# VH-VL binders against Urease accessory protein UreE (ureE): the designs that were tried, part 21

Target 1, 153 residues: Urease accessory protein UreE (ureE), of Acetivibrio thermocellus (a3dgf7)
Amino acid sequence: MIVERVLYNIKDIDLEKLEVDFVDIEWYEVQKKILRKLSSNGIEVGIRNSNGEALKEGDVLWQEGNKVLVVRIPYCDCIVLKPQNMYEMGKTCYEMGNRHAPLFIDGDELMTPYDEPLMQALIKCGLSPYKKSCKLTTPLGGNLHGYSHSHSH
Short names: E, the ipSAE of ESMFold2; O, the ipSAE of OpenDDE; V2, 0.75 times the mean of E and O plus 0.25 times the DockQ between their complexes.

## First folded at step 10 (VH-VL; framework fv_narsoplimab)

Design v4 (from m6 with light chain D29E K52R; at its last look DockQ between E and O 0.02; V2 from the best seeds 0.00; counts 0 for: pae O 7.3 > 2, placed apart)
Fold by ESMFold2, look of step 10:
Structure v4 (fold): chain C 153 residues (1-153), chain A 123 residues (1-123), chain B 106 residues (1-106)
Amino acid sequence: as target 1 above (153 residues)
Amino acid sequence: QVTLKESGPVLVKPTETLTLTCTVSGFSLRNAYMGVSWIRQPPGKALEWLAHIYYNDEKSYRTSLKSRLTISKDTSKNQVVLTMTNMDPVDTATYYCARIYTDYSESAYFDLWGQGTLVTVSS
Amino acid sequence: QPVLTQPPSLSVSPGQTASITCSGEKLGEKYAYWYQQKPGQSPVLVMYQDYRRPSGIPERFSGSNSGNTATLTISGTQAMDEADYYCQAWDSSTWVFGGGTKLTVL
């Protein structure tokens, strides 16, 4: 099938009685204008995102009756850090920004795709980063499309 | 609303096959966010996960018990069925069906539980 | 098979803070989940993805997870919090529950 716009997001509706199928969109693909994917049920999906607006977790791309096709951003290996104060927040953002690392947030956790050199740099700064499988959905800024190194499953 | 209800025999003899049915209401078994597991709890002991069935009919089983377990579903009847062969007195437990919210197993958690059914295996 | 270790019991006075631990190898690299079970009842989810509260769970429940240990913390503990508490995580191919902690409010 060919889909050309986001219809709505699952957060805005009661999904309980829907028949839901997923299409996996990697965190680094959310602004691509053209994507060809297979859904979780094996349906071929062409996505024409000519507006360039980022696809988001839970975006509904297609619906027929109670059947929906929903964007899912898969989990990947990440560096995670919980800044304990404003100084740690600033230092973490500075180190990640200096390396042009994409930065994400979820609650009190800052996250970026796993990168061993960055992991070591954060440790040397006296921060306490750790590795965790995360869903990267809420960017704080930076250049998602320009990231030169990523870790994904 | 959203409910899960276990049904099946309450007394089973050793070596018999146990068949338990979970009847679900208020959500679709074809919803990729949703899945159903069976979990048991021997009296006074910890919870033990047994088996899971995904929206797309993929299945997973507790490794130590996989030769004895079969999980299946009938979406038209809103039912998930667990079969456990060669029952033994050590299998006496309360058996629960529970809904998981699972777009990936790493994020899976059991947000809704049935009331449970006590299955006693005579000695 | 993987093991999540919890202390078998914990006693607190009303109003005190209860901290229930769950230990497992590299548990901080996984999400931890917590369930409350009162006698004769089914478990109820009280914490997901380390520190997120489901709707209807009081703000006095909080969670954390780092290193090898996840912790469920109940501040201002009340008599109605007396229950068994189980942690849960995913470990490569199976969902794993801890052995449970019986919380007694004296």
Scores: ipSAE 0.626, ipTM 0.800, lowest interface PAE 1.0, mean pLDDT 88
Fold by OpenDDE, look of step 10:
Structure v4 (fold): chain C 153 residues (1-153), chain A 123 residues (1-123), chain B 106 residues (1-106)
Amino acid sequence: as target 1 above (153 residues)
Amino acid sequence: QVTLKESGPVLVKPTETLTLTCTVSGFSLRNAYMGVSWIRQPPGKALEWLAHIYYNDEKSYRTSLKSRLTISKDTSKNQVVLTMTNMDPVDTATYYCARIYTDYSESAYFDLWGQGTLVTVSS
Amino acid sequence: QPVLTQPPSLSVSPGQTASITCSGEKLGEKYAYWYQQKPGQSPVLVMYQDYRRPSGIPERFSGSNSGNTATLTISGTQAMDEADYYCQAWDSSTWVFGGGTKLTVL
C-alpha cells in the first residue's frame, strides 16, 4: 500500500462507525519524505509526503468503506515543564531554543524528548523539569513551515 | 553566543600528521540533536565533508580518507579533535568545523560554522 | 559515492531571478540544503529541508525539490547576493556537497 496524501483528520468524524488500523509514526518521522511502516494489523504501508507538511495524530492516510488507516504518534520519554507564569514560559522557550531542542506543547505543559544532559542543563538554569511519558504531537517554533511546496518523488 | 573555533598548526610538512581542535561554546556535545563535523575547502575548490562525531561518540568518515582520519571529542572541554595522517600538498585547504543539527526527518544540516583555518602543506 | 551536480556558474542582472539547480540520484526522496559563501567567509545556511528559510534569510530566497533536482531561487537578485552557492544532502551517514555555483550579479 502506498499513500501520498492525508485525506482528513479522524477527530472530525464519528469513530464508532469506522474500523481503524493504526500506523505508528514517531515524533521525529512526521516530516520524512518517505516512510516505510507496518500497520498494527500487519499491512505494509509506504508513505510519500509530497507537500512537506508534517503528519499529525489522527490523520487518515487511507480509506475503503468504513476501514481507515490512521496515524498514531507513540508515547515516548519526555522532559516536561509547566511554567507557572509568563516569565517562566519565556525562559523555558528561550533555553530550549538556544539549545535547538525540539519543543512541543500540550495545554500548559512544554515538552521535549528526554535527554539527561538537557534535563540537568534546564535545572541549572533554574527551571523545574520532570520526566514522564507523553505524546509529542504539537510542535512549536521551528516545526512550522513558513511555506508549503509540493515535492515529486 | 553559539560559536565554533578551529585551532592548530597553519603549516604542516608532507607525511606529517595534522591535528586540529574545534572548541565549541553555547551548546553541549552531549546534546542528542547536535553533532560536529569537519569540512575542508581547497583554495578555489568546493566544500568537502571529512568526518562527523555524534553525541553518543559514534563516528563517520569520508570513505576515501577513512584510513587517514580520526575524530574524537572531549565533552568536558567542549572540544572536537581531528587528526589526519600522511599529509600531502593536495591536502592544503581551509578546514572548518561545523555544528550539525538533526531535524525532524533525521536529516542533518550544518547550521553553524567556524571561521575556518587555512592549513598549508609544504616542505 | 553520491554526487550532486550544480552548474559551475550563473550570471544575472540586478532585479532578475536566479535559479540554481542541484541534481542527484533520488534527491527527490531526500531533503536538500543550501549554503551561501562569500569570498573569504565561512558558508552560511540559506535553505534547509528544500524550502525552509533560516532566520535572517531574506524572503527573496526560496527553494524547491522536484524529481531528482533541487532548486534555489533568488527573486529580485541584488548585488549582495553575489556568492558561491552549495547544495548539500545526507545519505547513509555521508554528507555530500555539490560542486558549487558561482553567482555573478552584473
Scores: ipSAE 0.018, ipTM 0.591, lowest interface PAE 7.3, mean pLDDT 89
ESMFold2 (binder alone), look of step 10: mean pLDDT 91; pTM 0.934

Design v5 (from m6 with heavy chain D103E S105R; at its last look DockQ between E and O 0.68; V2 from the best seeds 0.00; counts 0 for: pae O 9.5 > 2)
Fold by OpenDDE, look of step 10:
Order: C-alpha cells, then structure tokens, then sequence
Structure v5 (fold): chain C 153 residues (1-153), chain A 123 residues (1-123), chain B 106 residues (1-106)
C-alpha cells in the first residue's frame, strides 16, 4: 500500500463508525518525505509525504468504506516540565532552546524526548524536570530535530 | 447510544465454569481504538481487572488467573465472552464488561462500563 | 503483582478540598486514570491521562501525577461527590486498580 496524502484527521469524525488500523509514526518521522512502515494489522505501508507538512496524530492516510489507516504517534520516554509561572515557562523555553532540544507542549506540560545529560543539565539550571511516558504530538516552535533518541514504550 | 450489557448466570456452583457475555452496541469491535475488558468487584471490595481483548483479537489476562480465564469475541454479533473455570466462593463478585479507549496500549482507559452482573458462587 | 496504594477512606466537609492519592512505583512515569463509583452503580471515568477530564466531569475535579504519586483533587467538594474513587494504571502488561478510597462528605 502506498499513500501520498492525508485525507483528513480522524478527530474530526465519529470514531465509532470506523474500523481503524494504525501506523506508528515516531515523533521524529512525522516530517520525513518517505516512510516504510508496518501497520498494527501487519499491512506494509509506503508513505510519501509530498506536501512537506508534518503528519499528525489521527491523520487518515487511507480509507476504503469504513476502514481507515490512521497515523499514531507512539509513546516514548520524555523529560517533562510543568512551569508554575511565566518566569518558569520562559526559563524552560530558554534552556531547552539553548540546547537545541525539540520542545513539545501538552496542556501545562512541556516535553522533550528523554536524554539523561539533558535531564541533569535542566536540573542544574534550577528547573524541576521529571521523567514521563508521553506522546510528542504538538511541537512548540514547529521545529523538529532529527536526533537519535532512545525510546521506551 | 453506546452500551455494554453483561449477561450470564447469576449463580454458579463451586468447580463449575462461569460463562459471561458482553453485548456491545454503538461501536465496532474492529475499531482499533476500542477494546473490551472484564473487570470484577467482590462485594465491598476493590475493582479487579481480569481480561482484555483487543481489536485484532490479541488477548491479555490477569497473571494470577490466566490459567482459568478465556476471553473471546464474535465481531459479527458484537459480543465478547469471558469464561472462568473452577469457580470458588471467593470468585463471588459483580462482573463488569467495559470498553477501553486504546489510543496506545500502555495508555488506555475504561471510558464506558456495563451495569455489571452479580455472580454468586455457592453450593 | 503491581500495586497501587490508596487511602481507604477520606472525609471532608462540604466546600473543602479533597485530595485522594494513589501511590505506586514510578507511577509518575505512567498515566493515571480515576474512576468514581457510587453505591449500587458502575464506575464512571472522571480523569484520564493524569489530568484530563472527560466531558461532563465538573471543573472542580483535577488530577496530577509525579514521582510515585497520582492525586485526584476535588475542590469545593459537594455532597454528590461522596463515592468510592479508584485509581488505575497500566503496568507489566496488565491494568491495575488501586484499593479504592471512600470519600465521605460530612
């Protein structure tokens, strides 16, 4: 199966009426032009992202009737910060940016893929990071980095 | 509009096998976002997860009860079946079937529950 | 084998804040979920992924999870909030529930 475009995002429709198959796209793969993946049901999927836009959680890449293939961003180990005020928010963003760490946001939490040296560095900066299993779905700043990271699911 | 309903015997004798059926409505058991679990609760005690069946027919069981439990589904009938062998009075409990929203396996939750059915194990 | 520990009971006066804790090894690394169960009724999901409220759950319900402890907080507790509350998490290929906390509103 070769897919070349996002049809729509599944979050915008009633999921109960669909038969959903997932293709796991890592947070650092969402902007790749070419991907070869295996769906949850064992379907080989070639993804050609020609428009250059990042794939998102819930993007439907294929549909036949009520059957859909949906992008799923898997959980990974993250460094999580929960700023309590604007100063902490600013400090967090500054420290993360200064280290070129990809930054994601979910509610009141800022997240980046887990990296022990980064974890320690943030602590030394006076921040209070903690480890969490998270989905890195919403980038803050729109820049994704192609760094190699260890992932735990 | 989405419902789960448990059905089966309310009285079981010791050493007998319990068979419960969960009939679901309003969603498809083929939906990868959706799974069904069985959870029981002895009178006055805590909830205890028993078994889960995924959209792809993969199954999970409580380790301590794995040898006694079997979960299956008939997608065409929208039914999930739980069997539990060698029932004992200690297995007396309200048995619930619940829908799991499974965005990711390790981060799934029970968003809808059946009304539960009390199963008493007594001679 | 995995264990989530909750206080068996908690009492608060109306209008006070109730904090129900759930402790487990490295629970902060996982998502915690909370269920409310009133007498004779089925459990109802009141919190998912640590702090997210399902539709229909009042804003007075909030959640947090860090370290080894997840907390369900009910601000301005009302009589209707009296119930058993259970935390839940995924661990070692199983779903684990806490022992439950009986919240009494005096």
Amino acid sequence: as target 1 above (153 residues)
Amino acid sequence: QVTLKESGPVLVKPTETLTLTCTVSGFSLRNAYMGVSWIRQPPGKALEWLAHIYYNDEKSYRTSLKSRLTISKDTSKNQVVLTMTNMDPVDTATYYCARIYTEYRESAYFDLWGQGTLVTVSS
Amino acid sequence: QPVLTQPPSLSVSPGQTASITCSGEKLGDKYAYWYQQKPGQSPVLVMYQDYKRPSGIPERFSGSNSGNTATLTISGTQAMDEADYYCQAWDSSTWVFGGGTKLTVL
Scores: ipSAE 0.011, ipTM 0.592, lowest interface PAE 9.5, mean pLDDT 90
Fold by ESMFold2, look of step 10:
Structure v5 (fold): chain C 153 residues (1-153), chain A 123 residues (1-123), chain B 106 residues (1-106)
Amino acid sequence: as target 1 above (153 residues)
Amino acid sequence: QVTLKESGPVLVKPTETLTLTCTVSGFSLRNAYMGVSWIRQPPGKALEWLAHIYYNDEKSYRTSLKSRLTISKDTSKNQVVLTMTNMDPVDTATYYCARIYTEYRESAYFDLWGQGTLVTVSS
Amino acid sequence: QPVLTQPPSLSVSPGQTASITCSGEKLGDKYAYWYQQKPGQSPVLVMYQDYKRPSGIPERFSGSNSGNTATLTISGTQAMDEADYYCQAWDSSTWVFGGGTKLTVL
């Protein structure tokens, strides 16, 4: 199928009685203009995202009766930090920004895709990073475009 | 209103096969955000996960019990069925069916539980 | 099969803070979930994804998960909080539950 727009988001509806199928969109793909995907049920999906608006977790791309196709941003390996004070917050953001790492936030946790050199650099700075499987949905800052293109060639 | 209700025998003889039915209402068994598990709890003891069935009919079983367990569903009847062979007195427990909400097993949680059904295995 | 270890019991006075621990190998790399079970009742989810509260769970419930230990914290503990509490996590092959902690409010 070919989809050209987001119809709505599941946050806006009662999804209980829907028959739901997923299309996985990686965190670095949410603003790509053309995507070719296979849904979780094996349906071919062409996505024409010409305006480059970011696809979001829970976006409904297609509906027929009670059947819906929903965007899912998969979990990936991440470096996670919970800064304990302003010094740690500043140092973490500085180190990640200096390396052009994409930065995400959930509550009091800072997250970035896993990178072993960055992990070691954060440890050497006296911070306490850890590895965790995370869903990267809420950016801190607007620097995702450059990193997404670099990773997906 | 979303509900799960367990049904089946309350007394089973050793070596017999247990069949339990979970009747669900208020949500679709074809919803990829949702799945159904069976969990048991022996009297006074901890919860033990047994089996899970996904929206797409994939199945997962507790490794130590895999040879004794079968889970299946009939979406037209809103039912999930657990079969456990060769019952023994140590299998005496309250058996729950529970709904999982989330899209991944690693982040899955049981957001709604049935009332449970006590199954006693005796000679 | 990984094991999630909880203390079997914990006693607090009303108004005090109860901290229920759940220990497992690198549990902080996973998400922890908590269930409350009152006598004769089914479990009820009280904390998900380490620290998030479901609708209807009082603000006095909070959670954390770091290193090898997840903690469910109940501040201003009330008599109605007396229950068994189970932690839960995913390992690579199964969902696992802790052994449970009986919280007694005296």
Scores: ipSAE 0.636, ipTM 0.822, lowest interface PAE 1.0, mean pLDDT 88
ESMFold2 (binder alone), look of step 10: mean pLDDT 89; pTM 0.914

Design v6 (from m6 with heavy chain N56Q; at its last look DockQ between E and O 0.42; V2 from the best seeds 0.44)
Fold by OpenDDE, look of step 10:
Structure v6 (fold): chain C 153 residues (1-153), chain A 123 residues (1-123), chain B 106 residues (1-106)
Amino acid sequence: as target 1 above (153 residues)
Amino acid sequence: QVTLKESGPVLVKPTETLTLTCTVSGFSLRNAYMGVSWIRQPPGKALEWLAHIYYQDEKSYRTSLKSRLTISKDTSKNQVVLTMTNMDPVDTATYYCARIYTDYSESAYFDLWGQGTLVTVSS
Amino acid sequence: QPVLTQPPSLSVSPGQTASITCSGEKLGDKYAYWYQQKPGQSPVLVMYQDYKRPSGIPERFSGSNSGNTATLTISGTQAMDEADYYCQAWDSSTWVFGGGTKLTVL
């Protein structure tokens, strides 16, 4: 199966009418031009992302009748910071940026893939990071470029 | 329009195996956002989760009862089956099946429940 | 082994605010769910993801979750709100229910 575009996002329809199969896309793969994946149902999927838009959680890549193939971004271990004020927010962004750490946001929490040295560095900087399993779905700052990363749950 | 209905024996003897069936309607068990759990409630006591089954036969069991529980599904029949071995009077309870709805953010909750079936274990 | 602790009972007068607490280790880092159960009936979801109301649940129901405690709040409590309330959370591949709180409306 080869898919070349996002049809729609699953959040916009009634899920009860569908038979859903997932394809797991890692947080660092969402902007890849070409992906070869295996769906949860064991279907080989070639993804050609020609429009340059990042894949999102819930994106439907294929549909036949009520059967759909949906993008799922899996959980991974993250460093999470919850700034308590604007100063902490700024400091967190500054420290993350200086270390070229990919930054994601969820509500009032900032997140990055877990890395022990980074964790310690942030603590040393006077921040209060903690470890949490999370989805890295909303990048802060825009573009994700060719990251090599292994994640754990 | 979406419903779950429990069926099975209402009386079981000690040491026997309980088999309950949950028949679902209004949604497909082939939907990866949908799963089914069994939850029981002894008379006058709290709810107790037993087991759940998701997409691709992913299963979870209550740790303390894992050796006695088996959950399975037949997607073609829209049925989920729970078996519980070596039943004891302490297992007397109303047994519910409930739909686990997982939204697109993977937040899961029991949004629909069956009416429940009272299972009495007695000699 | 994870445990969620609820007060076994709570009484309020009509029109008053009822606050039902659910305590668990780091519960604030998880989503809390709440179910209402009336005598002889199946549980009904009244709150999901800490503070979100399912369709059909009155606005007087609200929820919060921080630290080790999730709270279901019923403002302007009515007689029809009398029921058992159970909190729930996912922990270590297990769904855990609280012990339940019997809410009496006097």
Scores: ipSAE 0.360, ipTM 0.786, lowest interface PAE 1.6, mean pLDDT 92
Fold by ESMFold2, look of step 10:
Structure v6 (fold): chain C 153 residues (1-153), chain A 123 residues (1-123), chain B 106 residues (1-106)
Amino acid sequence: as target 1 above (153 residues)
Amino acid sequence: QVTLKESGPVLVKPTETLTLTCTVSGFSLRNAYMGVSWIRQPPGKALEWLAHIYYQDEKSYRTSLKSRLTISKDTSKNQVVLTMTNMDPVDTATYYCARIYTDYSESAYFDLWGQGTLVTVSS
Amino acid sequence: QPVLTQPPSLSVSPGQTASITCSGEKLGDKYAYWYQQKPGQSPVLVMYQDYKRPSGIPERFSGSNSGNTATLTISGTQAMDEADYYCQAWDSSTWVFGGGTKLTVL
């Protein structure tokens, strides 16, 4: 099937009686204009994201009656930090920003996709990073497509 | 209103096969966010997970009991069925069915529980 | 064998803070979940994904999870909070529950 817009998000509705199928969209794909996917039920899905707005966890792309196709952002390995105060928050954001790491937030946790050199650099800075499988859904800021390699900034 | 209700209570004899039915209401067994699990609790003891099933018929069993357990669902009847073979007095417990909420297996939890049903295995 | 360890009991006075621990190797690398079970009743979810409260759970319930230990904290503990509390995680090939903590409010 071909879908061209987000209909609504499951956060805004009562999902209990819906028949739900997933399409997996990686965190780095949410702003791509064209995606070709298989749903969890094996349905071929073409996504034309012409608006350039990021697809979000729980976005409904298609509906027929009570059957819905929903965006799911898969878990991936992440570096996680829990800054204990404003100084640690600033230091963490500074170190990740200097390396142009994509930065996400959930509660009191800052997260970025796992990268061993970055992990070691954060440890060397005296921070306490750890590895965890996370769902990267809430960027702290920035255009994910605009992320650049560190040597180009 | 979302509910899960276990069949029973039941008395079984040693070596018999236990069959428990969980009837669900207020949510779809065809919802990929949701699954159903069986969990038991012997009198005065901790909770013990037994098995789960999701919409795509993805199943899992507690390793130590896998040879004795079968879980299945009938979406037309809104039912999930647990079968446990070769019952023994040590299996006497309250058996719960519970709804699983998940968007992937790494983040899943039991957000709603049935009332539980007492299964007694006689001596 | 994978194990989640909880203290078997904890007593607090009304108004005190109760801290119920759940210990397991690398538990902070996983999500922790907490259930409350009052006598004769089914368990009720009171904390999910380490620190998130389901709708209807009072703000006096909070959670944390780091290193090898998850903690459920109840501030301003009330008599109605007297119950068994179980932590839960996924561990290798199975769902794992802690042994439970009986919280007594005297």
Scores: ipSAE 0.539, ipTM 0.806, lowest interface PAE 1.5, mean pLDDT 87
ESMFold2 (binder alone), look of step 10: mean pLDDT 89; pTM 0.908

## First folded at step 12 (VH-VL; framework fv_narsoplimab)

Design w1 (from v1 with heavy chain S105P E106D; at its last look DockQ between E and O 0.08; V2 from the best seeds 0.00; counts 0 for: pae O 13.3 > 2, placed apart)
Fold by OpenDDE, look of step 12:
Structure w1 (fold): chain C 153 residues (1-153), chain A 123 residues (1-123), chain B 106 residues (1-106)
Amino acid sequence: as target 1 above (153 residues)
Amino acid sequence: QVTLKESGPVLVKPTETLTLTCTVSGFSLRNAYMGVSWIRQPPGKALEWLAHIYYNDEKSYRTSLKSRLTISKDTSKNQVVLTMTNMDPVDTATYYCARIYTDYPDYAYFDLWGQGTLVTVSS
Amino acid sequence: QPVLTQPPSLSVSPGQTASITCSGEKLGDKYAYWYQQKPGQSPVLVMYQDYKRPSGIPERFSGSNSGNTATLTISGTQAMDEADYYCQAWDSSTWVFGGGTKLTVL
């Protein structure tokens, strides 16, 4: 199966009416132009994303009747911070930025892939990070242009 | 069940050519994100990657051994073959074939390994 | 040519934390992978992409990668964790393995 475009996002419809097959896209793969994946149901999927737009959680890549193929960003271990004020927000962004950590946001929480040295560094900076499993779906600042698989922190 | 199994001679004379076969079960060598590598391990030593063949038949070799190595596959037989010329006692090792789960080298990891086959190079 | 350096051996008592390091130039800019190998057995993937555990790998295994060093951490080390551990990364068009670390659980 080769898919070349996003049809729509599943968040816009009632998921219960659909038979969903997932294709796991890592947070660092969402902007890849070519992906070769295996769906949850064991279907080989070629994804050609030439428009440069990042794939998103819930994007439907294929549909036949009530059957859909949906992008799923898998859970991973994350460093999470919940700034209590604008100062902490700024400090968090500053510290993570200086370490070139990819930054994601979910509500009032900032997230980045887990890295023990980064975790400790943030603590030493007076921040209160914690570890949890999360989906890195919303990059802070928009698209993940320039992001790689690098985990330098 | 996904399996890889190495087969070939267990004894090779110096200067001879080693031919090993990796028989794959449970997945297709045509799979768009699958590849197979050969990795060896001398007794009591570290792992050493040798060669890789991608789903599209692209090949990669360890630079220092490139002139001696040839990797190929027969998708109809689900087999990957490694040939290594001019064998020397220093090439004595357990040879593994292993599966890579992605076609991106920098994302690649060996998620499944064969049992390995010990190849001894001796006169 | 690229080299990943590991300590040749590490000993820990049961229940203690073992930290196995893998050092390489700019390793933090790459993904690190870890394999466990018990005597007479094939390597088993225990960590991929720095910190992700494959299915079946206990939660006591964790990983990190920053700067020039990747680390495999085993908390609450158990006797069954005694093995050789190898780090691996992609570098200069080759897959490189570390020299391996023999973890002994005393």
Scores: ipSAE 0.000, ipTM 0.564, lowest interface PAE 13.3, mean pLDDT 89
Fold by ESMFold2, look of step 12:
Order: C-alpha cells, then structure tokens, then sequence
Structure w1 (fold): chain C 153 residues (1-153), chain A 123 residues (1-123), chain B 106 residues (1-106)
C-alpha cells in the first residue's frame, strides 16, 4: 500500500479493540521523505513523507474500519544518563552537543545512540552514563546527525 | 472492559496432557500491542512464566519447559490455548492467563491478569 | 540462567517507607517491572519500565533500577499495601520473576 500522511496518533485514542499492525521506522529514518517497508504482518508499505515532518512513535498511517497501521520505532543500544540536577543536565547536553550526538529524553533520562568514545568522554567528565536498550522517540535540543542529500535523489 | 478468563478448574492424572483455554474480551488478539501469556504459581510459591503468544502468532516459551508446552490462539473465538504434556504432581499450581502489553516482544509486561484456575495433578 | 533475588519478607509499620529490592546481574541494563499480589487474588502491575506507574497506582509507589538492583519503594505505607511483591525482567530468551517478597504492615 501507499501512505502519504499521518492520520492521528494512538496516544489520542482508545486502541483496545483495534486490529493493529506495525511498520518499523528507525529513529534515524523518521524524516526521510520516501520509505519502503514491510509491516509486521508482511504487508508492503510505501511511505511518502513529502512534508518532511518527523514520523512519531504511535503515528497511524492507514486505517480501514478497525484495522490500523502504526509506526513503531525499534529499540536500539543507547547511552543513558539520569542527571541529578540542573548543572548535570546542562553539562551533559553541552558535551553531547559538542560531539553532534542526537539527544533524546524520557522522563528524567537523557538518551543517545550508543557510541563508545562518547561513553568514555561522559565518564571522564564525572557523569554516570550506562548502556541500555531503549526506544528513541522524543528528541531534545540536539542536531540529528548531519544527513545531507547527495545527487542520488 | 477488558477481561481474561481461564478454563477449569481441572484434575489431571500423571502423564496426561493439560489443556487450558483463556477466553479474552474487550481487546483484539489482532492488536500488535497486545498478547497473551500463561504464568503459573504452585501453592505457596513464586510466579513462573510459561509462554507468550503475540498477535502475529509468534510464540516464546520458558526454556526449561519448551519441549512440553504448546501455545496457540483462535482469534475468531477470542481464545488462547495452552497445552502442557506429561503432567506430574509437581506441576500442581494455579495457572493464570495475562494480557501482555508490548511495543516489542522482549519488552512486554503483564498489565491485566485472569482470576487463575487451579490445576491439580493427582499423585 | 539468571536469577532475580528478593528478600523473602519485609515488615514495616504504617506510615513508614518500605523498600523492596530485586537483585540480578546487570539488572540496571534492563527494564524492571513490579507486581503486587494480595492473598487469594491475581497479581496487579504496580510499576513498569523501572519507575513508571500504571494508571490508578498511588504516587507513594516509586521505583528505581541501577547497577544490579531494582527497588520498589512505598512511602507512607498503608495496611492495604500488605501483599506479596514480585519483580520481573527479560533475560535473553525468557521472562524471569523474582522469588517474591511478603510485605507485612503491622
């Protein structure tokens, strides 16, 4: 199937009685304009995200009756840090920003995709990072990695 | 309202096969966020996870018991079935079915439990 | 095969803080989940993904998970909190429950 827009997000509805199928969108793919995927039930899905707005966890891309196709962002290895105060929050964001690390937040946790040099740098700064498999869904004030389009498009 | 209900209670002879049915209501077995699990609890003992079944029919089993367990579902009947072969008196327990909430198979948790059913294996 | 270890029992007075621990190798690298089971009843989820409370669970329930230990904390413990508490985590290819902690409120 071909889908061209987000219909709504599951956070805004009661999904209990829906028939839900997933399409996996990696955290680094959420702004790509064209994606070809296979849903969890094996349905071929073409996604035309022409406005470039980021796809979000739980976005509903298609619906017929009570059947929906929902965006799922897979878990990946992450660096996680729980800043204990505003100084640690600021220092963590500054160090990650200097290294162009994409930054995500969930509750009081800061997260970024795992990178061993960054892990060691954060430890050297006296912070207490740890490795954990996480779902990277809520970006915070950092640049995504500098994706630039080549002449292949 | 979401409910899960186990069949039984049941008395089983040693070496026989146990079959338990979980009837679900208020949610779809075709919902990728939802699944069904079986967990047991021997009298006075801790919980022991047995098996999961997911919306797409993918299954997982407790490693030590996987040769004895089969989980299946019938979405048209809103039922999930557990079969456990070669029953022994040590398998006497309360058996629960529980709803899994999961956005990925390895990150599931049991957000709603049935009332449980007593399975007694005579000695 | 990894084991999640909980103290078998814990006693607190009403109004005091109960801290129930769950220990496992590198448990802080995983998500921990907690269930409450009152006598004769089915378990109820009280904490998921380390520190998140399900709808309807009082704010006096909180959770943490770091290193080798996850902790369920009940502040201002009430008589209705008397129950067995189980932790749970994913380990490789299986779901593991802790042995349970019987919380007594006297």
Amino acid sequence: as target 1 above (153 residues)
Amino acid sequence: QVTLKESGPVLVKPTETLTLTCTVSGFSLRNAYMGVSWIRQPPGKALEWLAHIYYNDEKSYRTSLKSRLTISKDTSKNQVVLTMTNMDPVDTATYYCARIYTDYPDYAYFDLWGQGTLVTVSS
Amino acid sequence: QPVLTQPPSLSVSPGQTASITCSGEKLGDKYAYWYQQKPGQSPVLVMYQDYKRPSGIPERFSGSNSGNTATLTISGTQAMDEADYYCQAWDSSTWVFGGGTKLTVL
Scores: ipSAE 0.666, ipTM 0.837, lowest interface PAE 1.0, mean pLDDT 89
ESMFold2 (binder alone), look of step 12: mean pLDDT 89; pTM 0.918

